VHH binders against Peroxide stress-activated histidine kinase mak1 (mak1). Designs and how they scored, part 7

Target 1, 123 residues: Peroxide stress-activated histidine kinase mak1 (mak1), of Schizosaccharomyces pombe (q9p7q7r1507to1629)
Amino acid sequence: SVLLAEDNIINIKVISRYLERIGVKFKVTMDGLQCVEEWKREKPNFYSLILMDLQMPVMDGYQACNEIRKYELENDYPKVPIVALSANALPHVVLSCKDSGFDSYLAKPITLQHLSLIISGIL
Below, E stands for the ipSAE of ESMFold2; O stands for the ipSAE of ESMFold2 at other seeds; V2 stands for 0.75 times the mean of E and O plus 0.25 times the DockQ between their complexes.

## First folded at step 2 (VHH)

Design v1 (from c11 with Q110Y; framework vhh_7z1x_3; at its last look DockQ between E and O 0.09; V2 from the best seeds 0.00; counts 0 for: pae O 16.7 > 2, grease 26.3 > 24.2, placed apart)
Fold by ESMFold2 at other seeds, look of step 2:
Structure v1 (fold): chain B 123 residues (1-123), chain A 122 residues (1-122)
Amino acid sequence: as target 1 above (123 residues)
Amino acid sequence: QVQLVETGGGLVQPGGSLRLSCTASGFTFSEYAMNWVRQAPGKGLEWLSGISGSGYSTSYADSVKGRFTISRDNAKNTLYLQMNSLQPDDTAVYFCAKDFSDTYYPGDFYHWGQGTQVTVSS
C-alpha cells in the first residue's frame, strides 16, 4: 500500500487516478500530522511507499519526514521509502529533502511514467 | 530509460576556459531541475550548480560562483556548463545529474551521466 500526503484536492485527484491506473492500494491524508499518525497506526512495512508533499498545513512534509525517521530509529523499524512531492526543483530544495530524511523527490507536475517507476522500484 | 551524456572535457591550461554539454534523453527534460557535480581523483562528489526546469532559477556552490555558468536549451535537451578561470583544483570528472525524484533509494540524485574528464595542467 501507498500512503499519499497532499493537501491540494486537484493534485489528490490526479495522483489518485495514476495510482489506480498502476493498480496499487493507497490511502490519502491531507496534512503531515495525519500522514505520520496514519503511518504509525499500521504495522511496519504495511505502507511500502509514502508520497509526501513538502508544503502542507499543520505539519509540513519536512517535519513529517523527520518525525517518521525519528520514530523508526526509536523503535528499530525499517526505513519506509519516502518520496518528496515539490513544485520547486531547485538544488536547495533537494538538499533540504536529503537532510530531512527523504529517499527521493518528484517534481510537479507528476507523470504516470515517473510514478510507475518509483512504485516499481526500477533504478 | 534515462540517459545523460556529457561531452566537452579535455586538457586546458590554468586560467583557461571550457564549455561542457550534457545531452539528455528518456524523460521530459524541461520538467526537471538539472545539476553539475564533479569528482576529483580520490575524493567524493561535489555539487557545483543547479538550474530549474524552465532555466529561470540557478544556484552555485561558493567554490565556483562567478567562474562557472550553468544554462540549458530545452529545445535541444541539452544542459551546459561554461567554466572560466580554471585552476588545477578543478581537475575532475564532471557529471550532469537529474533530480532523485525517480528513485526511492539513498542519494541526492537519481541519474548520472558517464562523466567527462577535465584536466587543468601546465
Scores: ipSAE 0.000, ipTM 0.099, lowest interface PAE 16.7, mean pLDDT 79
Fold by ESMFold2, look of step 2:
Structure v1 (fold): chain B 123 residues (1-123), chain A 122 residues (1-122)
Amino acid sequence: as target 1 above (123 residues)
Amino acid sequence: QVQLVETGGGLVQPGGSLRLSCTASGFTFSEYAMNWVRQAPGKGLEWLSGISGSGYSTSYADSVKGRFTISRDNAKNTLYLQMNSLQPDDTAVYFCAKDFSDTYYPGDFYHWGQGTQVTVSS
């Protein structure tokens, strides 16, 4: 299952259609806190991928990623792949994602081909 | 240790073609998605194309669709970018980049090559 954290309704609709066409099961959360709580609620490895927007209300994507990585370390859990959804692919954004514990990124606007490529490398 | 080496850059006339290669070592090449990105003078990085580990899935940025073709030869650990109908705006340093799939060593999300210069000028 894929866990999507995205607060923009248009982006949720587009990404959900892409995930359906790729044929993977997914769940949507609308902020970083919901994402962390939903991930914690399930058993380790239940979600094979988290797609996480960097800018979200309540808890942003950087904070959410840090919380997941901290929880994994504290509980000796395997690392879940977390892919940032980013407004751009500038080097400083890539560095910030690396420092926060993200595994990769997708630059917006997100295409079916980009998403399919990421998922094929994991699923 | 992951190593990526790009070759095939150079000077080409507008409308011309060029084929870039990226040889990979230090990882199981066929298990990872690979990408081409470029950086034009004074500009940020631009993602161009990606290909799944098996080679079955490919994707392209709108700016290069129909002109560029990504491919890979997993037996030779080599990634390719065929570039046709080149224009001056394609002038940039071109990098190949390894995507992720290793849950134990997540420190570097992208391993990048040193890059190869492509210059499109009359």
Scores: ipSAE 0.000, ipTM 0.141, lowest interface PAE 15.7, mean pLDDT 80
ESMFold2 (binder alone), look of step 2: mean pLDDT 84; pTM 0.850

Design v2 (from c11 with F100W; framework vhh_7z1x_3; at its last look DockQ between E and O 0.04; V2 from the best seeds 0.00; counts 0 for: pae O 16.1 > 2, grease 24.7 > 24.2, placed apart)
Fold by ESMFold2 at other seeds, look of step 2:
Structure v2 (fold): chain B 123 residues (1-123), chain A 122 residues (1-122)
Amino acid sequence: as target 1 above (123 residues)
Amino acid sequence: QVQLVETGGGLVQPGGSLRLSCTASGFTFSEYAMNWVRQAPGKGLEWLSGISGSGYSTSYADSVKGRFTISRDNAKNTLYLQMNSLQPDDTAVYFCAKDWSDTYYPGDFQHWGQGTQVTVSS
């Protein structure tokens, strides 16, 4: 299963349609805190990929990624693939995502081709 | 104009090694993260590895972790991929790419190279 953390309803609809077309199961959460809590609620490895928006209310994507990585270390869990959803693809954003513990990124607007590329590299 | 040229592909036996190179021009190489991507016959694009502009931060797809090593030489504007323990499933055209977002816009061919063929066959 894929876990999607995204607060923008338009982006949720678009990404959900793409995930359905790709044929993967997924669940949506609408802020970073909900994402972290949902990931913790399930068994390790239940989610094979997290798609995480960088800008979200309550807890942003950088902080949510940090919380997941901390929890994995504290509980000796394997590292879940986390892909950032970013408003832009400028190199400094890419570097910040990699330095924060993200495994990759997708620039908005999200396309089926780029999402498929990421999923083939992770799943 | 951004230009990326891949070299170093070829035919290898299973278990063999190859080192790919990508020579970059038309942009300030050290300011950008770089990636390796491949496309197997009849398949979509698969991201393999990325490296930060400084070269300090690297990331790998699970399918190649432990077998492939990305590196860069910013003085030579060159990106590398060391590929070890190659298997038939690694047969593909290998591309270097400047940024993943650029690969899905019309005209993005100039932001990733023309590719180099790697064939792993007994």
Scores: ipSAE 0.000, ipTM 0.115, lowest interface PAE 16.1, mean pLDDT 79
Fold by ESMFold2, look of step 2:
Structure v2 (fold): chain B 123 residues (1-123), chain A 122 residues (1-122)
Amino acid sequence: as target 1 above (123 residues)
Amino acid sequence: QVQLVETGGGLVQPGGSLRLSCTASGFTFSEYAMNWVRQAPGKGLEWLSGISGSGYSTSYADSVKGRFTISRDNAKNTLYLQMNSLQPDDTAVYFCAKDWSDTYYPGDFQHWGQGTQVTVSS
């Protein structure tokens, strides 16, 4: 299953349609805190991928990623693949994603082809 | 740790030229195919060109064929992209990428540089 963290309803609709076309199960959360809590609620391998927007209310994507990585370290969990959804691929954004513990990034606007490739490589 | 650093970007006028460089460390450069990709503002990743480890085989996307030339200097661990006849649509962040094959793998931070900005504007 894929866990999507995105606060923009239009982006949720677009990405959800892509995930449906790819044929994977997914769940949507609307901020970083919801994402972290939903991920903790399930067993470690239940979600195979987290797609996490960097800009979200309550807890942003950088904070949420840090919380998940901290929890994994503290509980000796395997590292879940976390892919950042970013407005751009400027060097400071890419570096901040690497420093926060993201495995990869997808720059907006997200295409079906790139999302499919990421998912195929993970699932 | 694999590290790729792109340089040579900047602001140029339409019709101008730039040469991008990518310096590599943390692996045996000559044994791997290398690629250039770009991301225009608000767009997804676009593969541009690839070159084999030896430099003998090259390939290009239709959008840049005839205008861009990929090359490498294995003695200097450096990948190049010569860009001629630049157009406003070439404005993007340009990345070099290390792959196990002649195909790029988008979103893999381990195999990508931080990028260099190219802006083509009058």
Scores: ipSAE 0.000, ipTM 0.139, lowest interface PAE 16.0, mean pLDDT 81
ESMFold2 (binder alone), look of step 2: mean pLDDT 86; pTM 0.873

Design v3 (from c11 with S101E; framework vhh_7z1x_3; at its last look DockQ between E and O 0.04; V2 from the best seeds 0.00; counts 0 for: pae O 20.3 > 2, placed apart)
Fold by ESMFold2 at other seeds, look of step 2:
Structure v3 (fold): chain B 123 residues (1-123), chain A 122 residues (1-122)
Amino acid sequence: as target 1 above (123 residues)
Amino acid sequence: QVQLVETGGGLVQPGGSLRLSCTASGFTFSEYAMNWVRQAPGKGLEWLSGISGSGYSTSYADSVKGRFTISRDNAKNTLYLQMNSLQPDDTAVYFCAKDFEDTYYPGDFQHWGQGTQVTVSS
């Protein structure tokens, strides 16, 4: 199951359609806090991938990723793959994603082809 | 094709009430949980309330408990949100959302309406 954290309605609709075409089960959350709480609510390994927008209200993607990584370390959980959804691929953005604990990134606009490649390489 | 159409928004004074409706088509309405979500200007989406397919189970965000009531009429394929004691902070675009299953838990929505504007001001 894939967990999507995205606050933009248009992006939610687009990414959801792509995930449906790929044939994976998924759940949508609308900010970083909801994403962290939903991930904590389920058992380890229930979500095999998190797609997380970097810019969200309440708790942004960097903060959410950091909270998940801290929780995994504190509880000796396996690391869940977390892929950043980014407005661009500038070097400082890529470095910030690595520093925050993200495993990969997808630059917007997100295409079915790129999403498919990430999912096949992670899952 | 799933379609969700929200109506009933408008301008209301603080302390006032509105009833939102969401008409559904393109799926078996009674088999799916439905939700209300809002987006205030410059803010992200906020889940407000959910209701099971049968209508027997409901849940509410703390911010709206006691003021908002979700309901559904499965014979009319219509979801409702009764909003009482409205305040300026309730100003937002309100969306209805279809869940993937008969689960009213927040954070997993398959389809969305286009939204209806609610404005609370003097």
Scores: ipSAE 0.000, ipTM 0.094, lowest interface PAE 20.3, mean pLDDT 81
Fold by ESMFold2, look of step 2:
Structure v3 (fold): chain B 123 residues (1-123), chain A 122 residues (1-122)
Amino acid sequence: as target 1 above (123 residues)
Amino acid sequence: QVQLVETGGGLVQPGGSLRLSCTASGFTFSEYAMNWVRQAPGKGLEWLSGISGSGYSTSYADSVKGRFTISRDNAKNTLYLQMNSLQPDDTAVYFCAKDFEDTYYPGDFQHWGQGTQVTVSS
């Protein structure tokens, strides 16, 4: 199951359509706090991938990723794959994603083909 | 060097109209689909509309369908967004973007400049 954290309704619709076409089950959350709480609510490995927008209200994607990684360390949980969704691919954004604990990165707008490749390589 | 320059923003009253322009350079404009996106105050990026390289296929987000019209002039390397019936919640910075859907890779998606500010207020 895939967990999507995205605060823009149109982006949610586009990414959801792509996930449906790829054929994966998913759940949507609309901020970083909701994402962290939903991930914690389920058993480890229930979500096999988190797609996380970097800029969200309440808790941004950088902090949400960091919270998940800290929780995994504190509870000796397996590391869930987390892929950042970013407005651009500038080098400092890529470095910030790595430092926050993201496994990979997709720049917006996201294409079906590249999302499918990332999912098939992780799942 | 790819460059996209948005112009035509400004202050408009509710119900008013604006036409945005995006002048492109550094790539073969007619070979790429183009998009308009916006970022409202305190919000993330919102995709609004896309247009094929030829200009004949267009698509719109539900929030702007019927009010906004995307077009392009490939001879002038220019993308347009005609915005009618503007409302306060259309207030945002508007960006044009080169389409990367079928060739998208990390590092290929770019936004240039600062965009153009549209403010809808009486």
Scores: ipSAE 0.000, ipTM 0.096, lowest interface PAE 19.3, mean pLDDT 79
ESMFold2 (binder alone), look of step 2: mean pLDDT 84; pTM 0.843

## First folded at step 3 (VHH; framework vhh_7z1x_3)

Design v4 (from c11 with Y104S Y105E; at its last look DockQ between E and O 0.02; V2 from the best seeds 0.00; counts 0 for: pae E 17.6 > 2, unsure alone 64.97 < 65, placed apart)
Fold by ESMFold2 at other seeds, look of step 3:
Structure v4 (fold): chain B 123 residues (1-123), chain A 122 residues (1-122)
Amino acid sequence: as target 1 above (123 residues)
Amino acid sequence: QVQLVETGGGLVQPGGSLRLSCTASGFTFSEYAMNWVRQAPGKGLEWLSGISGSGYSTSYADSVKGRFTISRDNAKNTLYLQMNSLQPDDTAVYFCAKDFSDTSEPGDFQHWGQGTQVTVSS
């Protein structure tokens, strides 16, 4: 299962349609806090991938990623793949994502081709 | 191998204009989003603008909105940045960047060029 954290309804619709076409099961959360809480609620490895927007209300994607990585370390959990959804793909942003614990990123606007490629490399 | 070459930089007086170009090779240009970034002397990297593969969707940092215009010519594999109303604070090396979803060469960063120097000085 894939966990999507995205607060923009148009992006949720587009990405959800792409995930359906790829043929993966997924759940949507609308901020970083919801994402962290939903991921914690399930057993380790229930979600095989998290797609996480960097800019979200309540808790942004950087904070959410840090919380997940911290929780994994504290509980000796396996590292879940987390892919950032970014408005841009600056070298600095990519480095900051890696330093925050993200495994990869996708620049907006998200295409089916790019999403499929990332998912096939993880799942 | 992905290659990006920026041109069009130079010395310009405050209030002037420049048009930067970025010629791309080694990938299907029209299928990837492209960006402009800059680095001022002694400063970190600053994202300026992005454009979708088709060219219909654009985005801008607040610092350049209304002054800079991103565009692309997919027939020429070329990305552009029109910069108007330039001020000394715009002095930087300017880079174009390809997005991370690069199937031609893996890496932690987007592929980006050597950059082109823009200097705004009286």
Scores: ipSAE 0.000, ipTM 0.120, lowest interface PAE 16.0, mean pLDDT 79
Fold by ESMFold2, look of step 3:
Structure v4 (fold): chain B 123 residues (1-123), chain A 122 residues (1-122)
Amino acid sequence: as target 1 above (123 residues)
Amino acid sequence: QVQLVETGGGLVQPGGSLRLSCTASGFTFSEYAMNWVRQAPGKGLEWLSGISGSGYSTSYADSVKGRFTISRDNAKNTLYLQMNSLQPDDTAVYFCAKDFSDTSEPGDFQHWGQGTQVTVSS
């Protein structure tokens, strides 16, 4: 199952349609705190992938990723693949994503082709 | 210019009901899917429900399924949300939102109303 964290309603609708077309099960959360809480609520490995927007209210994607990685380390959990959804792919953004524990990134606007490639490489 | 105006909010006791309305203008209402979303104080936006342009297809977030009902009246350019069994956690500003076009221009078709406050408290 895929966990999507995205606060923009249009992006949620577009990405959800892409995920349906790809044929994967998914759940949506609308900020980083909801994402972390939902991921903790389920068993380890229930979510095979997290798609996480970097810019969200309440808790941003960098903070949420850090919280998940900290929780995994403290509980000796396997590392879940986390892919950043980014407004751009500038070098400082890519470096910040790697430093925060993200496994990869997708630059917006998200296309079905890019999303399919990421998912096929993980799932 | 696209305009969306929400009404029907207010103060209700836990377990109570409200019906929200959203009046739309500036676009062909029946050609677009419409949505309800909410924002609790200090929280992000939460998508609640969507309805197709024709009104025949609806969807709901798990948090409101069975309690909220989305509908539309295309003759009156009005979107509705019937909310039953309201609890304190439903306290938020509620917005109606126009979906993106079939031309895949999502940024150009993200329109929100001013919002209407719903407060659930004893």
Scores: ipSAE 0.000, ipTM 0.097, lowest interface PAE 17.6, mean pLDDT 79
ESMFold2 (binder alone), look of step 3: mean pLDDT 81; pTM 0.823

Design v5 (from c11 with Q110D H111Y; at its last look DockQ between E and O 0.01; V2 from the best seeds 0.00; counts 0 for: pae O 19.6 > 2, SAP .675 > .668, placed apart)
Fold by ESMFold2, look of step 3:
Structure v5 (fold): chain B 123 residues (1-123), chain A 122 residues (1-122)
Amino acid sequence: as target 1 above (123 residues)
Amino acid sequence: QVQLVETGGGLVQPGGSLRLSCTASGFTFSEYAMNWVRQAPGKGLEWLSGISGSGYSTSYADSVKGRFTISRDNAKNTLYLQMNSLQPDDTAVYFCAKDFSDTYYPGDFDYWGQGTQVTVSS
């Protein structure tokens, strides 16, 4: 199952339609805090991928990723793949994603082809 | 292979106008609704306007209604956005987006262009 953290309604609709066409189960959360709490609520490995927007209210994607990685270390959980959804692919953004514990990133706007490739490589 | 190529962006003074074009290939253009979407620096995607496959039905976000006009020329496989009364907060990368069907509605897109930069400043 895929966990999507995104606060922009249009992005949610676009990505949700892509996930439906790929044929994977998913859940949507609208900020980083909701994402972290939803991930904790389920059993380890229930979510095989987290798609996480970097800029969100309440808790941004960098903070949310760091919280998940901290929780995994504290509980000896396997690392869940977390892919950043980024407005740009500038070097400083890529470095910030690596420092926060993201496994990869996708630059917006996200296409069905790019999302399919990421999912096929992880799943 | 589906391709969407946006052109017509550039630097414009406040109050000015630009006409964006999007050339489509790799699908039957007239069978699909088309949209314009933008992304300002440091912000998320904003849907601006949509047009049905036939071109008879159009819709606009409140933020651009009255200033922007969407149109299409199905004989030339080209989508247009006429932008008038541009202001600095219209500065963004503008994307052309193909819908799944001949009826447009926000958020139901399957292909996007690479975008064209519009900068409004003096």
Scores: ipSAE 0.000, ipTM 0.232, lowest interface PAE 14.7, mean pLDDT 83
Fold by ESMFold2 at other seeds, look of step 3:
Structure v5 (fold): chain B 123 residues (1-123), chain A 122 residues (1-122)
Amino acid sequence: as target 1 above (123 residues)
Amino acid sequence: QVQLVETGGGLVQPGGSLRLSCTASGFTFSEYAMNWVRQAPGKGLEWLSGISGSGYSTSYADSVKGRFTISRDNAKNTLYLQMNSLQPDDTAVYFCAKDFSDTYYPGDFDYWGQGTQVTVSS
């Protein structure tokens, strides 16, 4: 019930192992467009959390988040929690995430402890 | 009425440590991001650190990264700043600031406290 959007194979393996240890079901997509299309393909509450890398090919995380929020507004859907994954936590990155509609932010390298806290607070 | 009260400032020698506290009242503390900001004598405001309402997300200005640690205790309505390896350039009035939402944004504060003076000198 977690949707991971990440294009880096090493990061996918690390985050996937963390999600397995936390005990949540998840699916991986490798760019923002795949993430938006996969989220739209399922029923509105199928995914309870989206972990979205900001830098991805085809469609970046800012664009993908914007598309999801627009779709939710246009269809009167509940707002899915979307957590940004970023290489840094600089203030301008945090502001850009809020403007794009992200609910939270997680700086890389992602730790099991921080990911667990995010998931327990959302799920 | 929203109130933010900073404590824990004082005089400390270079290389020393201080822990600042900010006690909040008049709002549901856990629903709002909190920040630390300082103003050195004769200078403008400098954002130092922010923490989300839940405490899950934190960020730091480069000038304090690795030396300062932000934290919060939502049960006590209290925000903290642990300050290590203090140097004379850290001399300033330190303020805590409330954000509009549970997501922190530097420079987007609706309330802040009176401030607490930190002086680093030999």
Scores: ipSAE 0.000, ipTM 0.079, lowest interface PAE 20.2, mean pLDDT 81
Fold by ESMFold2-Fast, scan of step 5:
Structure v5 (fold): chain B 123 residues (1-123), chain A 122 residues (1-122)
Amino acid sequence: as target 1 above (123 residues)
Amino acid sequence: QVQLVETGGGLVQPGGSLRLSCTASGFTFSEYAMNWVRQAPGKGLEWLSGISGSGYSTSYADSVKGRFTISRDNAKNTLYLQMNSLQPDDTAVYFCAKDFSDTYYPGDFDYWGQGTQVTVSS
């Protein structure tokens, strides 16, 4: 199962259609806090992948990723793959993603091909 | 195999016009709906317009209705967006996107172009 954190309705529709075509189960959350709370609510390994928008209200993707990584260390949880979704693919954004605990990134607009590649590498 | 290439972007004065083109290859162009989507600096994606595979049906977002016109030339495998009465808030990267089917549905896209920059300023 995939967990999606994204606040833009068109991005939600696009990514949801991709995940349906790929044939994976998923849940949508609309900010970083909802994402962290949903992930904590489920058992370890329930979500195999988190797709995390970097810029969201309430809690952004950097903060959400950091909270998940801290919780994993404190509770001896397996490390879940987290892929950053970024409006900008500038070098400093890519480096910030790596430094913040993300496993990879995808530039918006997200393509079916790139998402399929990420999922096939994880599943 | 599937490729979408946008051209026609650039710098234009407020009130001006631009015509964007999107050339498609690697699929039977006339069998699929096409869409225009934009992303303004620091903002999310906004769907602008869709056109059916035949070109018979079109739809527009309220923000561009009456100013933008979508069209296609299936013999040339090319999608167009005629943009009139451009405003500074039309500044964005513009993408063409292929639909999964011959009818358009905002957000039901399987392929995207790389985008073309449109800047509206004095």
Scores: ipSAE 0.152, ipTM 0.607, lowest interface PAE 5.9, mean pLDDT 87
ESMFold2 (binder alone), look of step 3: mean pLDDT 85; pTM 0.857
ESMFold2, look of step 6: ipSAE 0.000; ipTM 0.109
ESMFold2 (binder alone), look of step 6: mean pLDDT 85; pTM 0.860
ESMFold2 at other seeds, look of step 6: ipSAE 0.000; ipTM 0.093

## First folded at step 5 (VHH)

Design s10 (from d5 with F103Y S108F V110Y; framework vhh_7xy4_2)
Fold by ESMFold2-Fast, scan of step 5:
Order: sequence, then C-alpha cells, then structure tokens
Structure s10 (fold): chain B 123 residues (1-123), chain A 121 residues (1-121)
Amino acid sequence: as target 1 above (123 residues)
Amino acid sequence: QLQLVESGGGLVQPGGSLRLSCAASGFTFSSYYMAWVRQPHGKGLEYIATIDSGGGSTYYSDSVKGRFTISRDNAKNTLYLQMNSLKPEDTAMYYCAKEGYDYWSGYFDYKGQGTQVTVSS
C-alpha cells in the first residue's frame, strides 16, 4: 500500500486517479503530521511507499521524513521508501531531500508515466 | 543523449584557486537550473552551488559561501565554478548536475565521471 501526504485537493485527486490506474491500494493524508501518525498506526511494511509533498501545513515533508526516520531507528523498523513531491526542482532542493532521508524525488506536475516508473522501481 | 562533461580539476595547495568547467550537450542548456555537487572519497554527495537558467540568481552551501562562485555562459553551453581559498576539506570529485531529476539516485541525467580536486595538506 501507498501512503500519500498532500495538502492540495486538486493534486490529491490527480495522484489518486493515477494510483487507481496503476492498480495499487493507497491512503491519503493532508499534512505531514497526519502522515506520520497514520504510518505509525500500521504494522511495519504495511505501507511499501510514502509519497510526501515537501510543502504542507502543520508539519512539512522534511519534518515528516525526519520523524519517520527517527522512529525507524528507535524502534528497529525497516526503512520505508519515501519519495519527495515538489514543484521546486532546483538541484539544491533535490539534494537536500537526500540529506533529509528521502529515497527519491518526483517533480510536479506529477504524470502517470513518472509515477508508474517510480512505483515499479520500488514495489 | 544528454551529456555533462566536467574539467578543470587538479592538485592545488591550501589557499589556492581552481576554475571548473562543465560542457553540456543534448538538451536546451539555457532552459535549466544547473548545479555543482561534490563527493569526497567514501562519502555521500554534497550540494555546493546552484544557478538559475538566466544566470541572475545563485545559491551556495554554507561551507563554500564567499569562496566559490558559480556562473554560466549560455551561448557556449558551459557551467563554471570558480573556487578560491581552497581548503583540504574541499578535496572531492566534482560533478555538474541539471535540474529535473525524476529520481534521487540512479536516475539523474548523465553527469559523467566528474573532475577530481585534491587540496594538498
């Protein structure tokens, strides 16, 4: 299952339709805190991939990724793949995502082809 | 096919200077942000500097601010990094990079073998 953290309702609709077309099960959360809490509620490996918008209210994607990585280390959990979603494709943002614990990056606007490729590479 | 070919590295003493170049081909160079990144032996990639498509805006990591200058010549499809006041800690393989990475690792546009910078102690 895929866990999506995204606060923009139009982006949620688009990505959800893509995930349905790809044929994977998923859950939507609307900020980083909801994402972290939903991931913690489930057993390890329940979510095989997290798609994480970098810019969200309450807790942004960087903070959410950091909390997940910290929790994994403290509780001996396997690392879940986390893919950053951002309209800001500047190289320093992409590179800072790796330093923050993300496994990959996907530029907005998200396309079905790019999302399919990342899911097939991870799942 | 997209290619990025780095050059200009070498051995230099602490306090010295080097200018790196990156020759770009296979894409519309003037339409993309460009960056310099480095990888010290046995360590991960470290971001150094970014420049916007037109050359008017630049960004630097704190480790190089005031010492390095990124620039570009869109007519020549070339990216530059002027490195001053070099320190032993600057020793690394230097790569140029193009914006629009679809994936973090393994899916970058081709960045070549890089150019080695060694700052002698």
Scores: ipSAE 0.006, ipTM 0.206, lowest interface PAE 10.3, mean pLDDT 82

Design s12 (from d5 with D102E Y107F V110Y; framework vhh_7xy4_2)
Fold by ESMFold2-Fast, scan of step 5:
Order: C-alpha cells, then sequence, then structure tokens
Structure s12 (fold): chain B 123 residues (1-123), chain A 121 residues (1-121)
C-alpha cells in the first residue's frame, strides 16, 4: 500500500489516477502531520512506499520525513521508502532531500511513466 | 537498451566556446529530466545543468551560471550544452545523465561514455 502526502487537490487527482492505473492500493493525506500520524497508526510494514510533497501546510515534507526516520530509529521499525515530490529540481534541493532521509525524488509535473518506474524499483 | 552518446568535446583556449550533444535512445526521451554532469580527472562528479522533460525549466550550478546553456530537442532525442567563456577549471570529462530512481547514487546505467573538454593555452 502507498501513502500519499499532497495538499493540492489537482495533484491528488492526477497521482491517484496514476496509482489506480498501476494497480496499487493507496491512502491520501493532505499535510505532513496527517501523513506521519497515519503511518504511525498502522503496522510497521503496512505502507510499502510514501510519496511526500515537499511543500505542505502544518508540517512540510522535510519535517515529516525527519519525524518518520526518527520514529523508525527510536522504535526499531523497518525503514520505509520515501519519495520526495517537488516543483523544484535544482541539484541542491535534491541533495537536501537526501540529507533529510528521502530515498528518491520525483519532479512535478509527475508522469505515469516516472511514477511507475519508481514503484517498480521499490515494490 | 538504454543508451546515451555524448559528442562535441575537444581542446579549446580560455574564453572559447564548445557545443556538446547527447544522442539518446532506448527510452522515451521526452518523459525524463536530463542533466549534464562533469568529472575532472581524479575528482568527484559535479552536476552542472539540469533541464525538465519539456525544456521549459532549466537549472545551473553557480560555477557555470551565465556561461552555459542547456537545451533539448525532443523530436530528435538530443540534449545540448552550449559552453561559452570557457575557463581552465571547466576541464573535465562531460557526461549526459538521465533522471533515475537513485538520483544521487550515481548514473552508471543512465550515464553515457562521456566527451572530454580540455581548456588550456
Amino acid sequence: as target 1 above (123 residues)
Amino acid sequence: QLQLVESGGGLVQPGGSLRLSCAASGFTFSSYYMAWVRQPHGKGLEYIATIDSGGGSTYYSDSVKGRFTISRDNAKNTLYLQMNSLKPEDTAMYYCAKEGYEFWSGFSDYKGQGTQVTVSS
């Protein structure tokens, strides 16, 4: 199952359509805090992948990723793959994502082909 | 079979210009971000320019900003790097790189063979 954190309703609709076409089950959350809380609420291996927008209200993607990584370390949880979703593909932003604990990066606009490639590499 | 073939390198004097090309095959070129990366002899990789799938957004490292221009022709499956005002510090092997799953882990499967650029008197 895939967990999506994205605050923009148009991006939610597009990505949800892609996930349906790929044939994976998924859940949508609308900010980083909701994403962290949903991931913590389920069993350690319930979500196989998190798709995380970097820019969200309440808690951004960097903060959410850091919280998940900290919780994994403190509770001996398996490391869940987290993929950053961003409108900015500058090399320093990509490196910042790595430093925050992200496993990969997808630039907006997200395509079915890119998302399918990421999912096939992880799942 | 994914392939990237770089060309256009050579020996040039400081202040000169070169245009690099990368011919892509074996994948849907228009669907991926592309980058130019370089590696001076005995040193690490430096990402110098990135272009989005449609060509509308470009990004440059501070070392080349204002001197280099990245562009693409999706109809020809070709990536370009126009290099102006070349400096000795630009001497490196230049590689065409395709966006992949592990952006920062290296692109051996998605990186071409390279083209050498030497800037010297």
Scores: ipSAE 0.005, ipTM 0.180, lowest interface PAE 11.3, mean pLDDT 82

